# VHH binders against q9y6x5, part 193

Target 1, 379 residues: q9y6x5
Amino acid sequence: LPPKLLLVSFDGFRADYLKNYEFPHLQNFIKEGVLVEHVKNVFITKTFPNHYSIVTGLYEESHGIVANSMYDAVTKKHFSDSNDKDPFWWNEAVPIWVTNQLQENRSSAAAMWPGTDVPIHDTISSYFMNYNSSVSFEERLNNITMWLNNSNPPVTFATLYWEEPDASGHKYGPEDKENMSRVLKKIDDLIGDLVQRLKMLGLWENLNVIITSDHGMTQCSQDRLINLDSCIDHSYYTLIDLSPVAAILPKINRTEVYNKLKNCSPHMNVYLKEDIPNRFYYQHNDRIQPIILVADEGWTIVLNESSQKLGDHGYDNSLPSMHPFLAAHGPAFHKGYKHSTINIVDIYPMMCHILGLKPHPNNGTFGHTKCLLVDQWCI
Short names: E, the ipSAE of ESMFold2; O, the ipSAE of OpenDDE; V2, 0.75 times the mean of E and O plus 0.25 times the DockQ between their complexes.

## First folded at step 8 (VHH)

Design ub6 (framework vhh_8dlx_2; at its last look DockQ between E and O 0.74; V2 from the best seeds 0.00; counts 0 for: pae E 2.4 > 2)
Fold by ESMFold2, look of step 8:
Structure ub6 (fold): chain B 379 residues (1-379), chain A 120 residues (1-120)
Amino acid sequence: as target 1 above (379 residues)
Amino acid sequence: EVQLVESGGGVVQPGRSLRLSCAASGFTFSRYAMHWVRQAPGKGLEWIGNIYHSGSTYYNPSLKSLVTISRDDSTNTLYLQMNSLRAEDTAIYYCARDFWGEARTFFDYWGKGTLVTVSS
């Protein structure tokens, strides 16, 4: 029987939710498997970039999904959540499901993971759902488990994506204990349903399961707004992305735009592209705009209006509030082992190892994750 | 105060065309990508398409030959032209303002919708 892996993301699941809220089902999952308490994600700490970093092992500048909103000046193409299907955006990397299903006697399945309904390098996931936010977790899980049990060639790699707790984190903010407690209880119940379904179908003991997330969430406030329109007339630039990392395409001389912005707020850093800190690995791609604005944690860049966000993410990836967790269970993983931290790009080479795939060139370090794995000597 | 107001809905015969409008106020309309979304009775939301400030348009592939989105920045108005209407096009039609840099989440502002009923 070939090794099988199910990769699950609960979007916006901040690492410290595990210690601040009750998760009986997730804690049982962890008890019989492994936990990485903090996953240091990639800058910018947004959904599409980090989901693609998980499955490619690459920094955003290298895989080309550099934000949730992008513009290519040469082709005049736009990218957004609603307009994410053009392979042009995705083709700068090869995600693990493409590599997997090109092996003899293997296929891949996907329920809503970003990019899995796109023909990347003319290859779309062997089984997939077109993205639709109204499809329940139960239906996503039922499709995934049906494909894992009933496909020829067999599905050896599957992905499952869920929008919570990110959606509620934006709506309520992570500090709203009453609402977030209800939201996170529902998430834990879904994890319980996942495990129960896998057990009922005879998959649980021989399927490797990773439960992780792409980023965390920080509290926003109407007292922490940066009004961009008070610093610069909107006619001087095209806005590609707004908050918390604004992407600015100058319409006039770039230095003039920079000078208008550089003292806009003490709670915002303004970078010319060549001056973006090297630690971000966020410089060497034409999709990164000539000027970016990076708000401090909990600050929101606005266009002379109030913000509807009570929680947000996208900030500096050194911030603990931006970090998710990783838990895993299955024959490849130790039982009852806890690990402090890995980089999100480390997940890709670990998954390639579990599946017996040769990883493409990437930024991950296998050694960072080898202590999670039963077939590795951890000293 | 951001407001989006759809109009032009009503009862229409199959095979006919219909043009919907969305009047925008309370923000600089020309800066934003704008979207059309619909919800048929008892079904989930279905994205129709969008138009960027540049005039570039993108459409749901299943609807691409049937719809055209345009905008008039001088009147702050978004349009949806629908052709060869079918019974399954019966829905509430909403305009929405793009929510920069968000993924897998709600648009930040929506209209109240306009009902289109395709019936003989």
Scores: ipSAE 0.567, ipTM 0.826, lowest interface PAE 2.4, mean pLDDT 93
Fold by OpenDDE, look of step 8:
Order: C-alpha cells, then structure tokens, then sequence
Structure ub6 (fold): chain B 379 residues (1-379), chain A 120 residues (1-120)
C-alpha cells in the first residue's frame, strides 16, 4: 500500500508556545514522534504565502503567492482572502496535492487548506471542502478521516487547516496569558480529538501525520504605530497591503514616493523592489510592488482611520516570534527525536520522499530533515 | 468616527429587484475595498461580494448572477443591486469595510444592517 500523509496546520501557532504553555496531547504526540522546535518560515510571514511554501517547497517569489493581498497591474486583478479562487494566482507553482493527485491509484483530500479548492494546472483535489470559517474542526476532521479511510482511489495525501490560535493571537495579543492559555488549551484538545479519531479508525499506526503552522505572532501596541499619512499624501500611491509589510504602488514617480517614505519612521525599512534584501527571496516576481515597507517587530503601519490589532505577523522571517513548529508521527518518523530548526521549504521534499513522489524543482533541502526519518542516515 | 449606514431594505415580492445603499463617513472611502455580507434567519454570515478601490468587483459564485456591487466615491456610497429575488434571499444585509493583514475575512467596521424580506 502506498504511504499516506496527513498535513495539519494550526494557523499562527508560535513555536515558543510549546515552552510557555502545557500541551499534554501534543506532547504525547511528540513523545511518540518527532519535533522540530523552530521552523524558519518564508518572507513575508503571512498565511497564504507560507501555506503555499509548505506544499511547494518554494520561496514566495517563485510560487507567486507573495501576500494575503495582491494586485496585478497588467490584468488589474486582486487577490485576497475573499477572492482567492482564480487559478491565475496559483498556477506559477505545482502544489504537492496536485502532484499526488496525478499519480495512478492515488487521490488527495483537503479541509480548507489555502489553494485546495482551486483548480491548479487544471487539477483539483478529488475531495475538498470549500473554505468556511463556520465549519467546526470536528466536521473538518470527520471528512478528512472518512476520505482517508474509505476513498477509491485511496487518499494518500490530505490536508487539514484550522484558524486558531491566529485569530485569538490577533485579538488578545500573544502576551495575554489568560486568554491565550484558554485558546491554546482548546488547540491541544483538538489535537487530542485528532489522535483519538485516527486510533478509532485504525489509521494511527499506518498514517504519517505532520502538525505544523505557517507563522507565529508578535505583540503589538498603540504606542508602536507608524502613520503613513504623516509622511505621504494618499493620492500619490495605491496601497496593496498595509501591515507589517506594506506594498506600495506609486501613482506618481516612484523615486518621489520613495523619498517621501524612506525617512517616515526609524522603525520601518523602506525598499525599492530591486533593493529588497536577498535573504528574503522576495524580489523576482511581478506581483511584488515597486516599493515595500517593512515595520520592525511589534510596530504597526497604519492609516489615520485604521483599526488596531493586539497581535500581528508578517515581519522579518528571522525573528523567533514569527516561527512556527513542526511535529510529526507515523511509520516514516523516528520516536522521541527533537530537532532544533529547519526551513519551512524543507517540508516539501520531505513529504515528497515520504509519499514516493518526484518533487518539482524547489528551494528545500532534503538533507535538513533526514534526521527525522527512519529510512535515512542522520549526519 | 467611522460609520456605515445601510438603507433600502424592506419587504419585496419574489422576482423583484432591490437596490441597497451603504452610506460611509468618518474615513476616506475611496481608499478602501468594501464588502456586502448577509445573514439569513438562523444561518451564519454569508459573503456576497466586494468592490475594490480600483472598481474591480468579485462575487460569491453562488450569487454572482443575481447581484451587482458598485460604488460612488464622490458621495461615499456603496450599492448592492439584487435581481430576481427569492424567499431564500431574506436576510439582514450588511456593508463592511475591508481590512488588510488577515488571511481570513476581517472587517474592521460594519453597518447595523438593513432587513430584506422576500415574501409573496
């Protein structure tokens, strides 16, 4: 039988939550499997880009999902959470569920993972749920496990997505111990439900399961604001994305716009597209706007009438507060092994290996995950 | 203070058309994408569609053929044209201001809503 893999994402699960809160179910999962304590995600550290990086092994400039909000000046198309269904945005890469789906006697399933309800390269997952935030984790889990257990051709790759603790992180801020403790307890309980469901169905011993996240969360404050309206008139540019990485489309000369913004705040770096630091791998895509503003950790870029969140993400991907974790369990993984760090793009070649898929060209390094796998040498 | 005020709701017969308005104030309306959402009795929120500052519109596929969203930036007004109304279109209709930075639908300001009742 072909190997099976379930990829689970809890949005916005900051890596150090594992050190600061109790997770009895997750810890048990880890004890019987592997843990990567920190996963360096891709810049920008937002949901759509990083989820697509996980399943493509590509930096954002390569797979083309460069933000949660995008604009293409040629087609005048917009991308957002409310408008993500156009294959135009996704077709610059081939995600793993498509690769898997195109294999003989295999199918893919998805519960609300970004991009899974879109035909990419004219291929859509055999089983999927349209995104609906009102659908419970239980219902998502039930569908995924049913498909894993009863489908023909068999589902060999499945994804499961949940919106917490991201939403709560935004609302309460990651430093709110009282509220975040409650939220994270619920997450741990959901993990318990996942494990229990798999055991009940007889899937636990044979199914590879990865539990990870796309990014962390940093504390924001009303005392750490960067008001763009204080630096430049709004008639001089179109705002494509706001905080903490603003995407600026100039309506006047780019240099003039740049000069008005470059000294706007000591807590914000302003880049022309060609001057974006190489380490971000965030330059070589037409969907990246001519000017990018990057706020320092914990600072929020605002307009005069903008609302505030107590937590946010999207900052420099080298910041620990932006990093998620990865835990895994199943036949492919060791038991009781902990690893310090990997890159988020490394997950793709690992998953391809587990599933016996030929990976598309990617930015991941298979060598970084060898120590997690029972069939590989750990150097 | 940011305010959104919906109007134009009421009782309408099936098959008829209705245009809703949303008056915006307290912010630079032309800078923001705007959304229409609705909530039927006993049901959750349903996204109808949006219009960006560029004028581009996007719709819920299930409703695309029945609705048109437009805006007038000179009067700070958002519109929802609904055609061929059905009983199932009975709901409270809300306009909402778009907010950047989330991967999930986040609206920072909402109107109080206007009730549309489709009944013979």
Amino acid sequence: as target 1 above (379 residues)
Amino acid sequence: EVQLVESGGGVVQPGRSLRLSCAASGFTFSRYAMHWVRQAPGKGLEWIGNIYHSGSTYYNPSLKSLVTISRDDSTNTLYLQMNSLRAEDTAIYYCARDFWGEARTFFDYWGKGTLVTVSS
Scores: ipSAE 0.271, ipTM 0.676, lowest interface PAE 2.0, mean pLDDT 94
ESMFold2 (binder alone), look of step 8: mean pLDDT 83; pTM 0.844

Design ub7 (framework vhh_8dlx_2; at its last look DockQ between E and O 0.82; V2 from the best seeds 0.00; counts 0 for: pae O 2.5 > 2)
Fold by ESMFold2, look of step 11:
Structure ub7 (fold): chain B 379 residues (1-379), chain A 121 residues (1-121)
Amino acid sequence: as target 1 above (379 residues)
Amino acid sequence: EVQLVESGGGVVQPGRSLRLSCAASGFTFSRYAMHWVRQAPGKGLEWIGNIYHSGSTYYNPSLKSLVTISRDDSTNTLYLQMNSLRAEDTAIYYCARDYWGEARTSFFDYWGKGTLVTVSS
């Protein structure tokens, strides 16, 4: 029978939380499986783009989800968290759950992973939950495990998404040890519940489970604000996204807008689209605006206002604070192996291998993950 | 400094229409996308729809034919027109300011205090 895979994301789980906080349940999971200590994610280090990169193996410029807030100048369409269901946005790539359920005798299940409630290429996950942040982790887990155990054709690929520690990371900042320790303890308890549920249902030994995240979190401060309105009149541009990567659509000559912005702050880089560093792989999509502003780590771009966020993400993907981890357990994975780093786009070809799927063209490198897998020669 | 104040709520009979207003102050209203959200008694938050600075509107599919969102940038006012009201439309109605670049967390940085709409005979 085909192997099964459950992909789990805890949003905003910074890799070094594993070193700085106690995770008895997650550490037991890791001891019986594998750990990748740092996953280098894609720029911009935001939720929708990185979740889609995991399941497509593509850079943001290639899969078309280039930010959490987007505007498509050709179609005049808007995208946001509240307005994310138009397949137009998602159709520039084929996510793994679509490829999986188009195979003979396979289906896919989803508990709120970004995009899984959208009919991408006219194909929606075979079983799914519409996104609703009020639905408990227990209910999400119960639905996923029910579908894994009881579906015909069988569910061979499932996703599970949880909003923490991202929400609390924004609220408190990663440096608030007291509040973050309470938050992270609750998340570790949820991981314990996950493992216990899989054991009770007889799934634990034969289900491959990946626990990962999309990005980390860095500390913000009212002392680190970049007031955009001090540098440029708001009438000269349309703001598509604000912080920490602002997306600027000029209303006047683009060079004039650039010149007004280029010396706005020493803590912000200003790029014409053609000048965006090649290492970002963030240039070749019409949804990337003509000018982007990239704040330094821990700096917040504001519009003549204070910031209510104490933690944020979206910064340069070379920053360790932006990196999540990856842990995995199951028959495909070694036991007790630790690996230093992979790229987030490498997860997709690894998952395709585990499931016996032919990957679509992608930016991942299967060789980077071979050492995690029992059926591969590591060198 | 940023303030959003809803008005126009009250008791209405089923089948009637109602128009809610949201007065905005303390920010450049015309540059922001704005949202309407409601919370029925004992229920979670339900997104109704939004309107971008361009005037483009998007709606919760389950409510699309029943509601219309508009804005008047000259008076800094957001509107929600509700038609064919039903008992299940009883809720507190909030306006909210969009929070660029957030996903799956606290999605709006400023909220009004809400206005109660009660649909009963």
Scores: ipSAE 0.643, ipTM 0.857, lowest interface PAE 1.6, mean pLDDT 93
Fold by ESMFold2-Fast, scan of step 10:
Structure ub7 (fold): chain B 379 residues (1-379), chain A 121 residues (1-121)
Amino acid sequence: as target 1 above (379 residues)
Amino acid sequence: EVQLVESGGGVVQPGRSLRLSCAASGFTFSRYAMHWVRQAPGKGLEWIGNIYHSGSTYYNPSLKSLVTISRDDSTNTLYLQMNSLRAEDTAIYYCARDYWGEARTSFFDYWGKGTLVTVSS
């Protein structure tokens, strides 16, 4: 039978939650599978960019989804919402479901992974759900398992996306033990439901399952605000994205805007596009604005007002608070193996290997994930 | 103090139209995207759509033909026009202020208290 893979994302699942809370169902999954304790995501550490990096193996400057809110200076187009279905934004890369359908003439299935409800290179996931936040985890799981069991040609690649714990991380902050404990217990119960459903349907023994996330979460505070309006009048620029990475499109001379911003706060770095640190791999795309502001961890950029966000992400990808984890189980994976760190772009070539697909050129390194796999030599 | 106050709800007959308003105060309304979200009895939050400071609108695909979102920046007011109302549209309707650069998480930094729309004959 051809290899099958289910890729599951719990949005905003910070890696160190695994150390600070109890996850009986996830720990049972890991006991007979693998755990990568930290996944170093791409910059900026936001939902759309990192979800697209997982399925393309590319840095944001290469796949073109450079933020959740974007402006393309060449075409004058604006992107800012999960329901913007213009293929223009997604066409700078080829995600794994497209490769799966075109190389092997197999089917793909998707429950709301970012990009799966958009035709990319004239190809949409064979089975998909249009994004709708009100659809329950159970309904998403029911559709995915039905498609995995009852499709011809067979579904060999499936994705499942869930918005928690990110929504609660923003609302309560990651250091709210009472509220986060409740939310994370619910997620662990959903993982238990997932495993039970796969076992009941006879899928568990022959299905590779990856559980991962796009980013972490850090604690924010009303005591850690940067008022952008105290630095520069809004008439001098167009704001493309605000916090914690502000994307500034100048209406006047770029140097004049830069000079008004560069010394405004000790808690943010101000970069001309060409001066953005090379380690971010966040420079070579028309959707990256002429001036980028990067707030220090836990600091929020605001427009002359308070922020109700108690948790946020988007910060420097070297910060452990921004890192998710990866857990996996199935015939391709070792049992009871723990690995320290991989890069989020490494997930794509690993998944291509499991499915027998030729990866498109990418920024991942297969060698970084080979210790997870039974058919590979680990050194 | 940031405030969002919805109005225009009530009991309405099936097949009729209804316009909801959201009055915003305490911030520079014209600089923010605004959202409409609803919650039907016993169900989760359903995103209806949003409108950017530029006037660009995005809608839940299942609702796009049934609703129109507009804004009046001179009066700091957000509108939701609903047509061909059905029993399934019975819900509490909330307006919410967008948090810049947030996607998929259903987090908005300020919400109104909601206005109840009941579709019954």
Scores: ipSAE 0.457, ipTM 0.765, lowest interface PAE 2.5, mean pLDDT 92
Fold by OpenDDE, look of step 8:
Structure ub7 (fold): chain B 379 residues (1-379), chain A 121 residues (1-121)
Amino acid sequence: as target 1 above (379 residues)
Amino acid sequence: EVQLVESGGGVVQPGRSLRLSCAASGFTFSRYAMHWVRQAPGKGLEWIGNIYHSGSTYYNPSLKSLVTISRDDSTNTLYLQMNSLRAEDTAIYYCARDYWGEARTSFFDYWGKGTLVTVSS
């Protein structure tokens, strides 16, 4: 049988939730499979960029999804959550579902994973759901599993996306134990539903399943605000993205804008595009604006009239609070094995290996995931 | 205080056109992208479209041919032009202010109270 892989993302699932809360269903999943305790994601640590990094193996500067909100000055196009379907934004890379889809006797399926409802390189998944936040997990799960079970050509790669615990993390903050306990319990129950559904359909033993997330969540506070309007007049720049990484498009001389912002707060680093630290791999793309502002962990960049979330993400990708986890189960994976850390871009070459796909050039290292796989040597 | 006030709703016959307005106050209107959304009776919220500070507009593909969004920054007003109205366009229409950074959670930080549009013969 051709190998099959289901990639599942619970948005904003911070890695240390596994240590601080009980997940009976997820723990059972892990006991029969593998766990990577911490996944170092890409900068910036936002939803669209990191989800695309998972499926391309590329840093954000390479695959071109550099934020949840983007602007191209040449075409005057905008990218956002509500405007994400223009292939213009996605075509700088080839995601794994396209690679898989183009193979003989294979097809791909997707339930609301970022980019999956867009024709990329003139290819769209054979089966997909248009994004709709009102659609239940159950409906998404039912469609995905139906496609995995009954499609011709067979679905060999599928993605499943869910918005929690990210939405609740933003609303309550990750330090709200009462509300987050309730939310995380629901997530564990959904994992239970997933496993049960796969078993009922006879897919459990033969399907490789990866459960992961794109980023974590940090606590924000009214006591940790950086007000840009106190530092620079709004007429001097266009704001492309706000917090915790602001993207600044100057309307006047860039140097003048930089000088007005560089000392705005001791809790914010201000970079000219060419001075962005190399470790971020966030420089070599025209979609990155001339100036970026990076707030310290837990600090929020605001305007005079802006609202504030109680939790947020997008900060330095070296911060543990920004890191998700990865768990996996299936024929390709060991049982009862735990690994400390990988890079999020390492997931792509691993998935390609599992599916027998030739990977496109990528920034992942296959060697980092060898210990997870039964067919590889672990040194 | 940030305020958004929709107007222009009412009862209209099928096939007719209607223009809605949204008056904004309490913030620098020109720096924000603005959205139109609607909610039909017994249904969930539906995104109609948006307009950025650059003037670029984007629409729900299902409604693109029927709607035009525009803005006047000098008067802090957002507009929704609707043509060839149908019974299924009956809904409360809301304007909302865009908020950066959040994905897949439909985060609009401020909403109007809405204006009712009823399409009936």
Scores: ipSAE 0.358, ipTM 0.727, lowest interface PAE 1.4, mean pLDDT 94
ESMFold2, look of step 8: ipSAE 0.551; ipTM 0.819
ESMFold2 (binder alone), look of step 8: mean pLDDT 83; pTM 0.844
ESMFold2 (binder alone), look of step 11: mean pLDDT 83; pTM 0.842
OpenDDE, look of step 11: ipSAE 0.040; ipTM 0.555

Design ub8 (framework vhh_8dlx_2; at its last look DockQ between E and O 0.22; V2 from the best seeds 0.00; counts 0 for: pae E 3.2 > 2, grease 25 > 24.2, placed apart)
Fold by OpenDDE, look of step 8:
Structure ub8 (fold): chain B 379 residues (1-379), chain A 120 residues (1-120)
Amino acid sequence: as target 1 above (379 residues)
Amino acid sequence: EVQLVESGGGVVQPGRSLRLSCAASGFTFSRYAMHWVRQAPGKGLEWIGNIYHSGSTFYNPSLKSLVTISRDDSTNTLYLQMNSLRAEDTAIYYCARDYWGEARTYFDYWGKGTLVTVSS
């Protein structure tokens, strides 16, 4: 039987939540599997980009999903959460579910993972749910597990996405212990439901399961605002993305716009596209705008409005507050093993290995995950 | 109790204009961004646009030329002006209160909706 893999994402699950809160179900999952304590995600540390990096093994500049909001100057197209279904945005890479789907006697399934409801390279998962935030985790879980269990050709790769604790992190801020404790308890209960469902269906022993997230969450404050209107007239540029990484499309000379912004705040770095630090791997794509602004951790870029969010993400991907975790269980993984850190792009070659798929060119390093796998030599 | 009540829907001929209203109560309306969403028969939900507390508006690119969203905080009312209506604009139109989300738009409260039928 071909190996099976379920990839689960809880959006915005900050890595250190595991240290500061109790997760009985997740800890049990980890005890019987593996844990990577910190996953260094890709810049910018946003949902669409990082989820696509997980399933492509590529930096954002390479797979082309460079933000949650994008603009293409040539086609004049816009990308956003309300306009994400044009294959134009996704076709610069081949996600793993497409690779898997194209194999004989295999199919893919997806429950609301970014990009899974879009035909990419003219291929869409055999089973998928259109994104709907109102659909419960239980319903998503039921569909995914049903497809894993009863499909022909068999579903060998599946994705499951959930919006928490991200939404609550934004609302309450990650430092709100009372509210976040409640939210994280619910997440742990959902993990319990997942495990229970798999056991009930007889899938638990044979299914590889990865539980991870795309990014963390940092505390924001009304006292840490960067108002762009104080530095530059709004008529001089088009805002493609705002905070904490603003994407600026100048309407006047780029240099003039840059000069007006470069000293706007001591808590914000301003980059011309060609001067973006190499470590971000965020330069070589036409969808990256001519100027980007990067706020310091916990600072919010605003215009004439104050932020209503008490938590946010998208900051420098070297910040621990931006890092998620990865846990895994199944035949491919060791039991009771903990690893310090990997890069988020390393997940792709690992998943390809588990599924017996030839990976597309990617930025991941398979060597970083060898210690997690039972069939590999750990150095 | 938070309440949103849409009104202004009905049957309208193609090419005509229509203005929908959403009456809000039970919360400080002026502090919330508001959204319009529609659902055509047999189709999924479609986001139309939103207006923030500052008055800034954002629209679905596919509908931007045809719609205008405004608000009156003194009367706790949200508006959707639709122009040059087409048959494909037939749908139930909902107003919704903004909820936090970084990659997806979330709504915590919805109206019951108002039906707009565009027919000759």
Scores: ipSAE 0.037, ipTM 0.439, lowest interface PAE 2.7, mean pLDDT 93
Fold by ESMFold2, look of step 8:
Structure ub8 (fold): chain B 379 residues (1-379), chain A 120 residues (1-120)
Amino acid sequence: as target 1 above (379 residues)
Amino acid sequence: EVQLVESGGGVVQPGRSLRLSCAASGFTFSRYAMHWVRQAPGKGLEWIGNIYHSGSTFYNPSLKSLVTISRDDSTNTLYLQMNSLRAEDTAIYYCARDYWGEARTYFDYWGKGTLVTVSS
């Protein structure tokens, strides 16, 4: 019976939501499996970069998806949510679904995980859904379970992506207990539906399931705005990305641009590319712009306007508010085990181990996840 | 104060064309990507397409042959041209501003919508 793995992401699921809200279905999942209470993600703490880090085990500078908005000066290409299908952006790494389906008698399936509708190294997921936010969780789940149960060659690796609680976290902020309780209850119900569907189809006992997320969410406020237009004339630079990490391509001498920005706000760090802290692992890629601005937690960089968002992410990856969790259940995993923390890049070599795949060179450390696995000696 | 105001809706016969407008104010329109979204009676939201500040456009594949999005930065106006209208195109049509630097983004400002009814 070949090992099978389903990787599920609920976007923007902050780790401490587990302590601060009720999740009867997710807690039952954890009780019979494993929990990692905090996953330290990669900088910048944005959606596309962190989803690609999970499936490649690489820092953003190494896999090339360095933000949700990017510009390549040599090719003059732009990357965004609606312009994300050019393989150029994705080809600096090999994601696990590509490695998996290149094995004999294996397939991969995907329900909207970032990158799975792109032919990366001329290889697209064997079964996939084109991204469409209007498709219900039930339909995504039904497609994934149909592919897991009925494909030849068999699907051994599958992914499933859902947009909440990220969208509601932006709208309400993580501190809005009334609205976030309603949102998170709906997500727990979806997890209940997931488990029930897997049980009804006979998949539950022999399928390994990881439920995780890419980042958390911090509270924002109209009283915590950094007005970029008040500090620098917009004709002096091209804006590639705005908040909370702005990406600045100077049109004039970059030291002049840096000096105009350095004193803009005490709530923002301004880095020349060569001065970006080494702990970010965010320097050695041409897609990282010559100047970045990093807002303090809860601060928003704006263009002389108010902001409607009450929650945001993208901040320093050392901040607990930016950290998601990881839960897992299945024959590869212990039962009732809790672990404090791993790095998000550690998920990739663990998944490769579970699937019997040789990992590509990566930044993860298999030893960090050994205690989650039944076939490993816990140090 | 950011405002988006759609206009140009109404009752039209099948097979006709219609042009919708979205007047934008309270922000630097030329620096933002803009979207059209619709909602048919009793249905969920359906993304129609967008236009970037550069003028580049991207469309829902199911609607690509039927619609054209354009913008006029001198008048802060976004347009949706719809051709060969069918009964299934009956919906409330919204314009929306792109949310800077987010993926799988929920748009940060929406218009109130304009109703298009396609009937004989």
Scores: ipSAE 0.412, ipTM 0.735, lowest interface PAE 3.2, mean pLDDT 92
ESMFold2 (binder alone), look of step 8: mean pLDDT 83; pTM 0.844

